# VH-VL binders against TBCC domain-containing protein 1 (tbccd1): the designs that were tried, part 4

Target 1, 147 residues: TBCC domain-containing protein 1 (tbccd1), of Danio rerio (Zebrafish) (Brachydanio rerio) (a4qp31r305to451)
Amino acid sequence: PPGSRLVLMSQVCKQTLAKDSEKLNDVNIKLHRCSEAFIYLLSPLWSVTLDKCRNSTLVLGPVRTSVHIQSCENVRVVCVAGRLTIGGSFNCTIHSLTPTRPLLLPGNASLTLGPFHTQYPTLEDHMASAGLAVVPNLWNQPLLFGV

## First folded at step 15 (VH-VL; from g1 with heavy chain T30S G56D)

Design n2
Fold by ESMFold2, last read:
Structure n2 (fold): chain C 147 residues (1-147), chain A 119 residues (1-119), chain B 112 residues (1-112)
Amino acid sequence: as target 1 above (147 residues)
Amino acid sequence: QVQLVQSGAEVKKPGASVKVSCKASGYTFSRYVMNWMRQAPGQGLEWMGWISPIFDTEKYADKFQGRVTFTLDTSISTAYMELSRLRSDDTAVYYCARDYGFKWEFDYWGQGTLVTVSS
Amino acid sequence: DVVMTQSPLSLPVTLGQPASISCRSSQSLVHSDGKTYLHWYLQKPGQSPQLLIYKVSNRDSGVPDRFSGSGSGTDFTLKISRVEAEDVGVYYCMQGTYYPYTFGQGTKLEIK
């Protein structure tokens, strides 16, 4: 069932992890303590959490519910997501398409937000599958909490 | 048919820069990552890094960080490698090779470009 | 860096006889996705390298079935069941699991 599975990707280090498999469709992803990594998950996903990742680049297929970025350093994230939340993160760049206001929690410094600009062959099909095909982009309207 | 055609041989002085081109044909350029390798005369292969045409990303091997730059011109399906502050031990044949989606299966290689750094 | 060590470095072989090349890595090549990114390339005299075997044991398209790969973890082997004249060249193993990607020193195969 959609959103019932969790895949933990822990301590991916000095590697490129690239997946576009249908086995990732509607899966919850947690990326934990990844470093010096390039991670491409080009499937429609249910949710994604990045926790304590460093010096890494993440390119995600459309995420139906939420992307949470917490305690990350020097990370670049490219995503389409229903919701985007960032906290406790330093020197990170997020390029997004999201129909809700990005939520910036306490503890961030040197964040850069930009519009989603990635294209890959199945992107439009994946956006439709995640319910994000024709939504507005609010990437530039963050909501600040405790700043 | 897939082809990777590199620019011609070059002779350089120490301290100069060189820019090698790799023109791709016969496939969808944006689907493949371009890798760069080199091979000193009579020696083995050394990976220098890669550049992705679609994700605006690149990775340089630490040994070359700060001296090498990869670029793309997607309008002419061409990859470039520029190596600066050349030394005599940079004398090598430089290769481009394609990789489908980070599978590391370099199935097509350019013909190689000899760069000679003398003096 | 992952060090890739090939043995032997020079391999004279009689035409029609088998050949075997060993490749050892300084650490396990099992990727976080469970796959092993160990590849074999052949560089014929005066040519660019060409892919023979990918991910330990898979032959690339057009590679004769006399070539086979095996191994796991840190120890890998390329075998040629019957060496032909066209097999002359330098064989390289290569790992694509960890940055920087690294090659073995090469094994020069020659006909006695």
Scores: ipSAE 0.520, ipTM 0.843, lowest interface PAE 2.2, mean pLDDT 90
Fold by OpenDDE, look of step 15:
Structure n2 (fold): chain C 147 residues (1-147), chain A 119 residues (1-119), chain B 112 residues (1-112)
Amino acid sequence: as target 1 above (147 residues)
Amino acid sequence: QVQLVQSGAEVKKPGASVKVSCKASGYTFSRYVMNWMRQAPGQGLEWMGWISPIFDTEKYADKFQGRVTFTLDTSISTAYMELSRLRSDDTAVYYCARDYGFKWEFDYWGQGTLVTVSS
Amino acid sequence: DVVMTQSPLSLPVTLGQPASISCRSSQSLVHSDGKTYLHWYLQKPGQSPQLLIYKVSNRDSGVPDRFSGSGSGTDFTLKISRVEAEDVGVYYCMQGTYYPYTFGQGTKLEIK
């Protein structure tokens, strides 16, 4: 069922990974220790976790549940997501459309939040598929937790 | 038909900057990544980097980081490559080439722009 | 950086005879997505490079079937079954798996 599958992408280094396959639909993505990478996952996703990624750019299709960024450095993330959580990260920039307030966990430094303004041909369909077609954007209203 | 037409030859002094243009036609400009390569006289090809119009991302080879800038004017389907702090070993023919879907296979190339750097 | 090594660098060939060019990479070119981004280009005299083969063995549109590509991992080969006059130029292999993308030195094909 949707949200039951996990795809682990570990140690993607010095390369571009671009996918727009239906095989990615409603899966959980974990990006682990990616470095100097450009990653484009242009499908409706269930959840995305970035763990210990560095010097990388991520452009994600709409994420139905949550995008979680943990222990990342010099990472740029572009995403539409139900929820956004960031912890332990340094010098990261997140361009997002999220109907819930971003949750900033302890350990962050030099974070930049901005609005989502990226487009690709099938984005609208993907947003609709993810249940995020018409929602408010609270990207600029973060909540600080335990800080 | 797909065409990439580059600006004319340039002659520059060391320390100057040069900006080469690449006008695309015959396809949807925004859907393709534009790559830049160069070729010194009598030498092989060297990849410089790419720029993606849709995702507003660019990648520069480390060799040129801080000295090269890729830009776009989507209204006229034109890509630009600016190289600053020119030196004699920058003398080369510079090429733009398109790539679709980050395949890193360049199916169409510009005609090339000769940039000569001499004192 | 990934080093691409071509051999030979000079390839004199008689018209109608076959030709073969080798390209070796300093490390495996298998991408994280499982594909191998090794491509072949031809630069005819006074022209821009043109794509011949992409992803090891796929001919680009308009490329004659006398051209074929093969290989895996670190060893790749471009073959021409019967060389024609229009095949004269410099052939380059290129890897698009790792940054920075790198080219071989080029192989100059000439008619004897």
Scores: ipSAE 0.897, ipTM 0.945, lowest interface PAE 0.5, mean pLDDT 96
Fold by OpenDDE, last read:
Structure n2 (fold): chain C 147 residues (1-147), chain A 119 residues (1-119), chain B 112 residues (1-112)
Amino acid sequence: as target 1 above (147 residues)
Amino acid sequence: QVQLVQSGAEVKKPGASVKVSCKASGYTFSRYVMNWMRQAPGQGLEWMGWISPIFDTEKYADKFQGRVTFTLDTSISTAYMELSRLRSDDTAVYYCARDYGFKWEFDYWGQGTLVTVSS
Amino acid sequence: DVVMTQSPLSLPVTLGQPASISCRSSQSLVHSDGKTYLHWYLQKPGQSPQLLIYKVSNRDSGVPDRFSGSGSGTDFTLKISRVEAEDVGVYYCMQGTYYPYTFGQGTKLEIK
């Protein structure tokens, strides 16, 4: 069932990982300790967690529930997501489209938020599959929690 | 028919910059990653980096980081490679080559552009 | 960086005879996605490189079945069952698994 599977991608280093498989549909993704990597996960996803990633670029398909970025350094994230949370991260740039206000948890420094401008052929279908729309987009209305 | 047509030979002085173009045709430009390689006279091939039109991302080899810049003009399906602060050991034939889906198999190559750096 | 080592560097061959080129990597080329991004290119005299084999053993479009690739991990081989005059040139293996992508030194195939 949707949201029941977890795919762990750990220690992807000095590589480009590109996937657009239906096997990723509605799956929970955890990216752990990726470094100097380019990661493209171009499917409708259930949730995505970035933990301790550094010097990397991540382009995600629409994420139905949430994208959580924790303890990352010099990471660029591009995503459409129901919710966005960022904590303990430094020198990170997030380009997002989200119908809810991003939640900024304690420990962030040099964080840049921007709008989502990326396009790929099946993006519209993936957004529909993930139940996400282009409006509203509250990427620039973060909430500071515990800061 | 897929084609990658590069700009003509260049002669430059040390310290100058050179910009090589690579015009693509016969396929959807934005769906392929463009890679750049070079080959010094009588030597092997050296990877310089890639640029992705659709995701607006690029990767440079550390050797060239800060000295090379990849750019695109999608309106004319053209990729550019600019190398600055040229040295004599930058003398080489420079190639563009396409890759699809980040598989890093370069199925089509440009004809090459000779860049000669001499005082 | 991943070092790619080809052998031999010079390969004189009689027409109609088989040829074999070895390519070894300093570390495993198995990508995080489980695939092995080891490719073979041929650069004919005065021409640009052209893809022969991709991902170890897949012939590119238009490549004769005389060419075959094999191997795994760190050891790879390109074989030509019957060398023809048009096969003259420099063969390169390349790994596309880790940054920076790296090429072997090249193997120059000549006709005796």
Scores: ipSAE 0.903, ipTM 0.946, lowest interface PAE 0.5, mean pLDDT 96
Fold by ESMFold2, fold request of step 22:
Structure n2 (fold): chain C 147 residues (1-147), chain A 119 residues (1-119), chain B 112 residues (1-112)
Amino acid sequence: as target 1 above (147 residues)
Amino acid sequence: QVQLVQSGAEVKKPGASVKVSCKASGYTFSRYVMNWMRQAPGQGLEWMGWISPIFDTEKYADKFQGRVTFTLDTSISTAYMELSRLRSDDTAVYYCARDYGFKWEFDYWGQGTLVTVSS
Amino acid sequence: DVVMTQSPLSLPVTLGQPASISCRSSQSLVHSDGKTYLHWYLQKPGQSPQLLIYKVSNRDSGVPDRFSGSGSGTDFTLKISRVEAEDVGVYYCMQGTYYPYTFGQGTKLEIK
């Protein structure tokens, strides 16, 4: 069933990891301790958590529920997501399309938010599959929580 | 058929810049990552980095970071490599090569562009 | 940087005889996805490199089956079962697992 599987990608370092398999459809992804990496996950996903990643670039297919970015440093994320949450992160840049206000938790410094502008051939079909077709983009309306 | 056609040979002075073009045909330009390599006379191959038209991302080998810039003009299916602050040890044949899906298999290469840096 | 070391650097062979080229990496080339991004190229005289073998043992389209690749981890081998005149050139191994991507020094194959 959708959202029932978890894929952990840990310690991807100094390399490019690229996947566009339908086997990732509706999967929960956790990226943990990745560094100096380029990670491309070009499938409609259920959720994505980035934890303790550094010096990396992430390009995600549309994420039905949430993208959580926690304790990351010098990370660039490009995503379409139902919700976006960022906490404890430093020198990160997030380009997003999200129909909810990005939630900024405590511990962030030097964050840059920007609009989503990436595309790939199947992106529109993936957005529809994730329930994110034709939605407003609130990337520039963050909600701060807990200062 | 797949073809990568590069610009002609260039002679440059130290401190100058060079911009090499690589025109692609016979495939969907946006689906492939363009890589750049070079080969100094009588020496082996050296990877310089890549640029992706579909993801708007690029990676430069650390050795060239700050001196090299990759650009694309997708309307004419052309990739460019610009190397600045040229030194005599930048004398080499520069190649473009395509890659699908970040496999680094470089299945098609341009014919090469000789860049000579001399006083 | 991952250092790629080829042996021999010069390989004179008699037509019709086998040839073997070794490539050794300074660290394992097994990617986090479980694949090994070790590739072989041939650069014929005056030409651009051309792909022969990708991911250790897979022949590129149009490459004769007398070419084979093998190995794992840090040690890799390219074999030519019967050398032909068109096989003359410089052979390179290359790793695409870790940035920066690196090539071996090349092995020049010549007909005796």
Scores: ipSAE 0.565, ipTM 0.858, lowest interface PAE 1.9, mean pLDDT 91
Fold by ESMFold2, fold request of step 22:
Formats: sequence, structure tokens, C-alpha cells
Structure n2 (fold): chain C 147 residues (1-147), chain A 119 residues (1-119), chain B 112 residues (1-112)
Amino acid sequence: as target 1 above (147 residues)
Amino acid sequence: QVQLVQSGAEVKKPGASVKVSCKASGYTFSRYVMNWMRQAPGQGLEWMGWISPIFDTEKYADKFQGRVTFTLDTSISTAYMELSRLRSDDTAVYYCARDYGFKWEFDYWGQGTLVTVSS
Amino acid sequence: DVVMTQSPLSLPVTLGQPASISCRSSQSLVHSDGKTYLHWYLQKPGQSPQLLIYKVSNRDSGVPDRFSGSGSGTDFTLKISRVEAEDVGVYYCMQGTYYPYTFGQGTKLEIK
């Protein structure tokens, strides 16, 4: 069932990890302690948590529910997501398409937000399957919470 | 028929810059990552980095960070490598090579471009 | 950086005889996806490198079946069952598992 599986990708270091398999459809992803990595997950996903990652670049397929970025440093994230939350992160750049206002929790410094502009051949189909095909983009309207 | 055609040999003085082109044909340019390698005379191969047309991402080997820039012109299926602040030990043959899907297999290479750096 | 060490560096061989080239890495080349990104290239005199073997043991299209690759972890081997005149050149192993990607020093194969 959608949203029932968790895939943990821990300590991906100094590598490129690229996946576009339908086996990742509607999966919860946790990326933990990855460093000096390029990670491409090009499937429609249920949720993504990025925790304690550094010096890395993440390109995600559309995420139905949420992307949480926690305790990351010098990370670039490109995503389409239902919701976006960022906390405790330093020197990070997030390019997003999200129909809700990004939530900025305490502990962030040197964040850069920008619009999503990445394409891959099946992107539009994946956006439709995640319920994000024709939605407004509120990337530039963040909410500062608990700050 | 896949082909990677590079620009001609260059002679440069120390401190100058060089820009090498790599024109691709016979395949869908945007589906492949372009890599750059070099080979000093009588020496082995050295990886310099890559650039991806699809994802607008690039990686430079740490040794070249700050001196090398990769760019693309997708309208003419051409990749470029620019190396600045040239030194005599940058004398080498520079190669472009393609890679599908980050597999690093480098199945097709350009013919090479000799860059000579001398006073 | 992952250091790739080839042996021998010079390989004189009698035409028609087998040849074997060793490649050792300073750390395991098993990627987080479970695959091993160890590749072999041949650079014939005056030419660009050409792919022979990818991911340890897979021959590239058009590569004769006298070429085979094997190994795991940190220890890898390229074998030629019967050397032909066209096999002359420098053989490189290369790892694509960890940044920066690195090549072995090369093994120069010559007919003696």
C-alpha cells in the first residue's frame, strides 16, 4: 500500500546514487548522514526526510506529502513536494515547487530558496501520480515558525 | 553513429586560459553526462569531472576546483571545458567522454585535444 | 582518494599466449547500491581509450570473448585467453564508486 514502506539510505558518501525504479513509487525515504554525495531519486515518492546530511546534492521526484530537511549543512535540494519543512540547517539551497508555504523552523542559517526548474522525461507523469500536476508554487512565501 | 569531435590543438602561455569544445552527434545529447579527462605526455589518465545536461548539476575533481569550468550549449549539442591560470604541468591531451545514467563506463571518447603550455 | 594499483606495469607476451593483469584498490569498490564500479579500458597507440569491461566482468559491445574480467572487493583481474597482435596497447583499470574517480597507472602490453 502507498506510504507503508520505508527505505533508509544511510551514509552514502563520496558517491552518486541514482534510482528511477517504480519500486520506489509511494515509498517513504529517509536519507541519513550522507556526505559529499549526489543523490537522484526520480520516482513519485510518498515522503522524504533528509537528516544530518552534508556537502551533498539531492534531486527528488515529486513527493506526495512532505519533504523534511533537518540538521543539514551545505546541501542542495531540488524537489516538488506537497509540503516543505527546514530546520537546524546551515548553508543550504532548496529549489522547490510546493503548493504550501515552506516552513522554516529554528536553527537555520544561510538558507537560499529558489524555484524548481529541473526536468526529466517522466516528470509530468510523476507529478500527476503525486497529486501535484497543476498546483501553485509558493516557494518564495516561507513561514518562520518558532523563531 | 555516435561521435564526439573536439576542437583543435592549442598553444598557450602560463597564466592564460583555454576553452576546449566537444561536439556530440548520433545520440540524444541530454540523456548523457559529459566527462572530462586528461593525459599528460607519457602519463596515465586523470578524471577532471562531469556535467549533466538534464539535471543542471556538475562535479569537479577537487584538484581542479576553482580553475576549471564546464559549460554546455544544448542547442548545438556541444560541451565545453575551460581551464584557467594555466601552468606548464597542464600540458596534456584533454578528452571528453560520455556516460549514461552515472555508470561511469565512458563508452565513447572524443579524439582528444592537445593543450601545450609553454613560455 | 582511492588508489588503484596495477601489476605488472610492463607485460611482454608471446603471441597466442594468455595474459593477466592485476588491479588492486586501496578500499572496497562496492557501491552503496551493491554494485562494483570497476572498469577496464584499452588505449591503443595513438588512440583514445576504449571501454573493454564494465562493472568487473561485463564485456562492452564488440569486445572479443577472449577478454574476461573477475574479482571483488579490492582485487580484480583482466585476462586475455590468447593474445592477438591487435591487443597491443596500455590497459587501465578505473573505479567509479568513489569521488574522485581514479585510474590505475596502466599496463603496457607488448608482443615479444
Scores: ipSAE 0.604, ipTM 0.871, lowest interface PAE 1.8, mean pLDDT 92

Design n2
Fold by OpenDDE, last read:
Structure n2 (fold): chain C 147 residues (1-147), chain A 119 residues (1-119), chain B 112 residues (1-112)
Amino acid sequence: as target 1 above (147 residues)
Amino acid sequence: QVQLVQSGAEVKKPGASVKVSCKASGYTFSRYVMNWMRQAPGQGLEWMGWISPIFDTEKYADKFQGRVTFTLDTSISTAYMELSRLRSDDTAVYYCARDYGFKWEFDYWGQGTLVTVSS
Amino acid sequence: DVVMTQSPLSLPVTLGQPASISCRSSQSLVHSDGKTYLHWYLQKPGQSPQLLIYKVSNRDSGVPDRFSGSGSGTDFTLKISRVEAEDVGVYYCMQGTYYPYTFGQGTKLEIK
């Protein structure tokens, strides 16, 4: 069922990974230790976790549940997500559309939050599929937890 | 028909900047990544980087990082490559080339722009 | 950086005869997506490069079937079954798997 599958993308380094396959629909994505990479996952996703990624750019299709960014450095993330959580990350820039307040966990430094402004042909359909077609954007209303 | 038409030859002094244009036609400009390469006289090809209109991302080769800037004017389907702090070894023919879907296969190339850097 | 090594660098060929160009990479070109982004270009005299083969063995549109590409991992080959006059130029292999993208030195094909 949706949200039951996990796709691990580990150690994607010095390359661009671009996917827009239906195989990614409603899948949990974990990006682990990616470095100097450009990653485009242009499908409705269930959840996305960025763990220990560095010097990379991530452009994500709408994420139904949550985007978790942890222990990342110099990472740019562009996403539409139900929830956004960032912890232990440094020099990261997040361009997001999220109907819930971003949750900033301890250990962050030099974070920049901005609004989602990316557009690609199937984005509208993907947002609808992810249940995020018409939602408010609270990108600029973060909650600081445990800090 | 797909065409990439580049600006004319340039002659520059060391330390100056040059901006080469690449006007695209015959296809949806925003759907393709624009790459830039150069070729010194009698030498091989060298990749400089790419820019993606849709995703507003660009990648520069480390060799040119901080000295090259890619820009776009989507209203006229034109890509630009600006190289600053020119040196004599920047003398080369500069090419734009399109890539669709990050395949890294350049199916159409501009005619090239000769940039000569000389005192 | 990935080093691309072509051989030979000069390739004199008699019209109608076959030709073969080797391209070796300093490391495997298998991308994280499982594909191999090794491409071949031809630069005819006084012209811009043109795509011949993409992803090891796929001919670009309009490329005659006398051109073929093969290989895997670090070893790749471009073959021309019957060389024609219009095939004169410099052939380049290029890897698009890892940054920075890199080209081979080029192989200059000439007619004897």
Scores: ipSAE 0.903, ipTM 0.946, lowest interface PAE 0.5, mean pLDDT 96
Fold by ESMFold2, look of step 16:
Structure n2 (fold): chain C 147 residues (1-147), chain A 119 residues (1-119), chain B 112 residues (1-112)
Amino acid sequence: as target 1 above (147 residues)
Amino acid sequence: QVQLVQSGAEVKKPGASVKVSCKASGYTFSRYVMNWMRQAPGQGLEWMGWISPIFDTEKYADKFQGRVTFTLDTSISTAYMELSRLRSDDTAVYYCARDYGFKWEFDYWGQGTLVTVSS
Amino acid sequence: DVVMTQSPLSLPVTLGQPASISCRSSQSLVHSDGKTYLHWYLQKPGQSPQLLIYKVSNRDSGVPDRFSGSGSGTDFTLKISRVEAEDVGVYYCMQGTYYPYTFGQGTKLEIK
């Protein structure tokens, strides 16, 4: 069923990992301890967690539920997501399209939020598949929580 | 017919900069990452980095970080490589080569651009 | 950096005879996706490099079946079953698994 599978991508280092397979459709993704990497996951996804990644760039297809970024350093993320949560992260840049207010948890420093700015051939179809077609973008209205 | 056409040979003095162009035709420019390599006379190939037209991302080999800049003009399907603070050991033939989806299978290469750095 | 070491560096061969080129990497080339991004290029005299074999053993379009690639991990081989005059040039192995991407030193194939 949608949202029942987890794919763990651990210790992707000094590589480019690029996937656009339908096998990733509606999968939960965890990216853990990736460094000096470029990661392109160009499929409609269920959820994404970035944990302890550094010096990396991530470009994600639309994420139905949430993108959670925690304990990351010097990471760029480009995503369309239902919800965006960031905590414990330093010198990170997130370009997003999200219909909910980004949630900023404790422990962040030097975060930059910006609007989603990327196109790829199947993006609009993937946004529809994830339930995120024609939604408002609240990237610039973060909510501070627990500070 | 896929083709990569590079700008002509250049002669430069130490300390100058050079900008090499690579005009692409015969394919969807945004689907391919453009890579840059060089080859000093009588030597092997050296990867310099890549630039992606669609994702606005680039990677420079650490050796060239701070001296090289890759740029794109997508309206004319052209990639550029600019190398600054030239030294005599930058004398080489510079190549562009395309790569589909980060597979590093450089299936089409430009004809090469000789850059000579001498006093 | 991943060091790619080719042997031999010079390879004189008689027309019609087999040839073999070795390429070793200083660490495993198995990518986190399970694939091995080891490629072979041929640079004929006065020309740009051209792709010959990709991902260890796959011939590029238009490459004759006398060329074959094999290997795994850190040890790779390019073979030519019967060398022809058009095969003259410098052969390079290249890895695209880890940054920075690196090439072997080249193997110059010449007809005796």
Scores: ipSAE 0.596, ipTM 0.868, lowest interface PAE 1.8, mean pLDDT 91
Fold by OpenDDE, fold request of step 22:
Order: structure tokens, then sequence, then C-alpha cells
Structure n2 (fold): chain C 147 residues (1-147), chain A 119 residues (1-119), chain B 112 residues (1-112)
């Protein structure tokens, strides 16, 4: 069923990974220790976790549930997501569209939040598939959590 | 049908900057990544980096980081490469080339722009 | 950086005869997506490079079937079954798997 699969992408380094496959639909994505990478996952996703990624740019298709960024450094994330959580991360920039307030967990430093500006041909369909709309967008209303 | 037309030859002095343009036609500009390469006289090809119009992302080769800038004017389907602090060993033919879908296969190239750097 | 090494660097060929160019990478070119982004380009005299083969063995549109690519991992080969006059130029292999993308030195094909 949707949300039951996990795809681990570990140690994607010094390369661009671009996918728009149906195989990614409603899948949980975990990006682990990616470095100097450009990662484009342009499909409706279930959840995305970034763990210990650095010097990378991630452009995600709509994420139905949550995008979780943990222990990342110099990472740029572009996403539409039901929820956004960021913890233990440094010098990261997140461009997001989210109907819930981003949760900033302890351990962050030099974070920049911005709006989602990216457009690609199938984005609208992907947002619909993920059950996400353009409004409301609370990208600029973060909450401190656990601090 | 698909064409990449680059600006004309440039003659520059050391320390100057040069900006080469690459006008695309015959395809949807925003859907393709534009790469830049150069070729010194009698030498091989060297990759400089790419820019993605649709995702607003750039990648520069470390060799040129801080000295090269890629920009776009999507209204006229044009990509620009600006190289600053020019030196003699920057003398080369500079090429733009498109890539679709991040396949890193450059199926169409500009005609090249000769940039000569000499005192 | 990934070093691409071509052999030979000079390739004199008689018209109608076959030609073969080798390209070796300093490390495996298998991308994290499982594909191998090794491409071949031809730069004819006074022209821009043009794509011949992409992802090891796929001919680009308009490329004659006398051109073929093969290989895996770190060893790749471009073959021309019957060299024609229009095949004169410099052939480059290129890896697009790892940053920075790198080219081989080039192989200059000439007619004897």
Amino acid sequence: as target 1 above (147 residues)
Amino acid sequence: QVQLVQSGAEVKKPGASVKVSCKASGYTFSRYVMNWMRQAPGQGLEWMGWISPIFDTEKYADKFQGRVTFTLDTSISTAYMELSRLRSDDTAVYYCARDYGFKWEFDYWGQGTLVTVSS
Amino acid sequence: DVVMTQSPLSLPVTLGQPASISCRSSQSLVHSDGKTYLHWYLQKPGQSPQLLIYKVSNRDSGVPDRFSGSGSGTDFTLKISRVEAEDVGVYYCMQGTYYPYTFGQGTKLEIK
C-alpha cells in the first residue's frame, strides 16, 4: 500500500540523480550521507528524510506527509510537503510550500526559509496526487519545537 | 530545427571579463540544462559547468568556481557565460551545449565562441 | 577527478577499413541510478563537437549504424565498421557520471 515502501539512497556523491519514475510514487525516501550532489525526485512522494547530507541540492516532488531534515550541512532543499521538520542542521536553505508550520528542532544554525518557486510540467498533477494545495502556505511561520 | 547560436569572437586583455551568449531555438528552453565547455587551441575539451533554467540551479567546475557565472534570459531563450579575471590560458573556443533530463549527453552544441586573451 | 584515457591518440585508417578507439576511466562510471554515463563525441575539422554515442552503446539520431559503442565499468570502445571520408576528426569520450565531467584526450582519425 502507499507509504509502505522505503527507498534508501545512500552516499550519492559528486553526481546528479534525477528521477521521475512511477516507481517513486507514494514511497518513503531516505537520503543518507549524500554529498556534493544534485538530487531531483520529481514524483509524488510519501515521505522524505535527509540525514547527514552535505553540500547538496535537493528538489523534491510533492511529499504527502513529511520532509525531515536532520544533521545536514550546506544543503538546499526545494519541496512541497505536508510537514517540514529541521533539526541539527547548519547553513541550510529550504524553499517550501507547506500547509503546516515548519518545526525547527534543536541544533540548527544558520537556517534560511524561503517560499517554493519551482515549476515543472507535472507539478500540478503531482500535488494533486499528494493531496497538497498551494494554499495555505505557512513556510514563513516556523515553530520552535523541543527547544 | 534545434539551434544554439553563440555570440561572436572576443579579444580581451588579461584581467578583463568576457560574457558569451548562447541563444537557443527550436525547443523548449526551460526544459533543458545548458552546459558550457571550452577548448584551448589544439587541445581537448574541458567541462565548465551547467545551469538549469527550470530548477534554477547551477553547477560550476571547481577550477572556475568564483570566476565564472552562468545566467539566463528565459524571455529570449538565451544563456550567458561570464568569465572574469581573464588570463592567457583562458584563450579558447567556448561552447554551449544542451542536455535533456540530466543525462549529460550533449546532443546539440553551439558553433563556439573564440575568446583570445593577450596583452 | 575521474581521468579518461583514450587510445590511440592518433589513428590513421584506410578508407573502408574498420577503426577502434579505446577509452578507460580511472574509476567505474556506473552511476548511482545504475546507468553508465559514458558518451562519445566527434569533432570534425573546423566544427563543433557532435554526439555520436550516448550511455555506452546508444547511437544518437542520424548517426550511421557503422558506429557502435560498447563496454562497461571502466573500459569502453568505439568502433567504426567501415571508415568513410566524413569520419575524419577528433573523437572524444566523456564521462557524465561524476563531477567534474571529464573528457578523454581525443583520438585524431585521419585517412591514410
Scores: ipSAE 0.903, ipTM 0.946, lowest interface PAE 0.5, mean pLDDT 96
Fold by ESMFold2, last read:
Structure n2 (fold): chain C 147 residues (1-147), chain A 119 residues (1-119), chain B 112 residues (1-112)
Amino acid sequence: as target 1 above (147 residues)
Amino acid sequence: QVQLVQSGAEVKKPGASVKVSCKASGYTFSRYVMNWMRQAPGQGLEWMGWISPIFDTEKYADKFQGRVTFTLDTSISTAYMELSRLRSDDTAVYYCARDYGFKWEFDYWGQGTLVTVSS
Amino acid sequence: DVVMTQSPLSLPVTLGQPASISCRSSQSLVHSDGKTYLHWYLQKPGQSPQLLIYKVSNRDSGVPDRFSGSGSGTDFTLKISRVEAEDVGVYYCMQGTYYPYTFGQGTKLEIK
């Protein structure tokens, strides 16, 4: 069933990891302790958590529910997501399309938010399958929580 | 029929810059990552990095970070590599090579561009 | 950096005889996706490198079946069952698993 599986991608280091498989459709993804990596997950996803990643670039297919970025350093994220939450992160840049206000939790410093700016051949179809085809973009209206 | 055609040989002095072009034909330029390699005379191959038109991302090998810049002109299906602050040990044949989807298979290579750096 | 070590560096071979080239990496080339990004190239005299074998054992399109690749982890082999005159050149192994991507030193195959 949708949203019932978790795929853990741990310690992806000094590599490019690129996936576009339908086996990732509607899967929860956790990226953990990745460093010096380029990670391309080009499928419609259920949720994504980035935890303790460093010096990396991540390009995600549309994420139905949420993207949560925590304890990351010097990371660039490009995503379309239902919700975006960032906490405990330093020197990160997030380019997003999200219909909800990005939530900034305590512990962040030197964050840069920007609009979503990438394209891949099946992106439009993936946005539709994730319920994000016709939504407003609130990337520039963050909400501070507990600051 | 896939082809990668590079610009002609260049002779440069130490401290100068060089810009090598790589014109692609016979495939959809925007779907492939362009890689750059070099080969010093009588030596083996050395990877310099890549640039991706699809994802607007690039990676430079640490050895060249700060001296090399990759650019693309998708309107004419051409990739460029510019290497600055040239030294005599930068004398090499420079190659472009394409790769689909980060598989590093380098299935087609340009003919190579000799860059000679000497006083 | 992953060091790629080829052996032998010079390989004189009689026409029609088999040839074998070894490539060893300083660490496992198994990628986090489970695949092994070990490739073989041939650079004929005066030419650009050309892909022969990708991901250990897969022949590129148009490569004769007398070429085969094998190995796993850190140890890899390219074999030519019967050497022909057109096989002369320098053979390189290359790893695409870890940055920076690196090549072996090359094996110069010559007809004796």
Scores: ipSAE 0.581, ipTM 0.863, lowest interface PAE 1.8, mean pLDDT 91

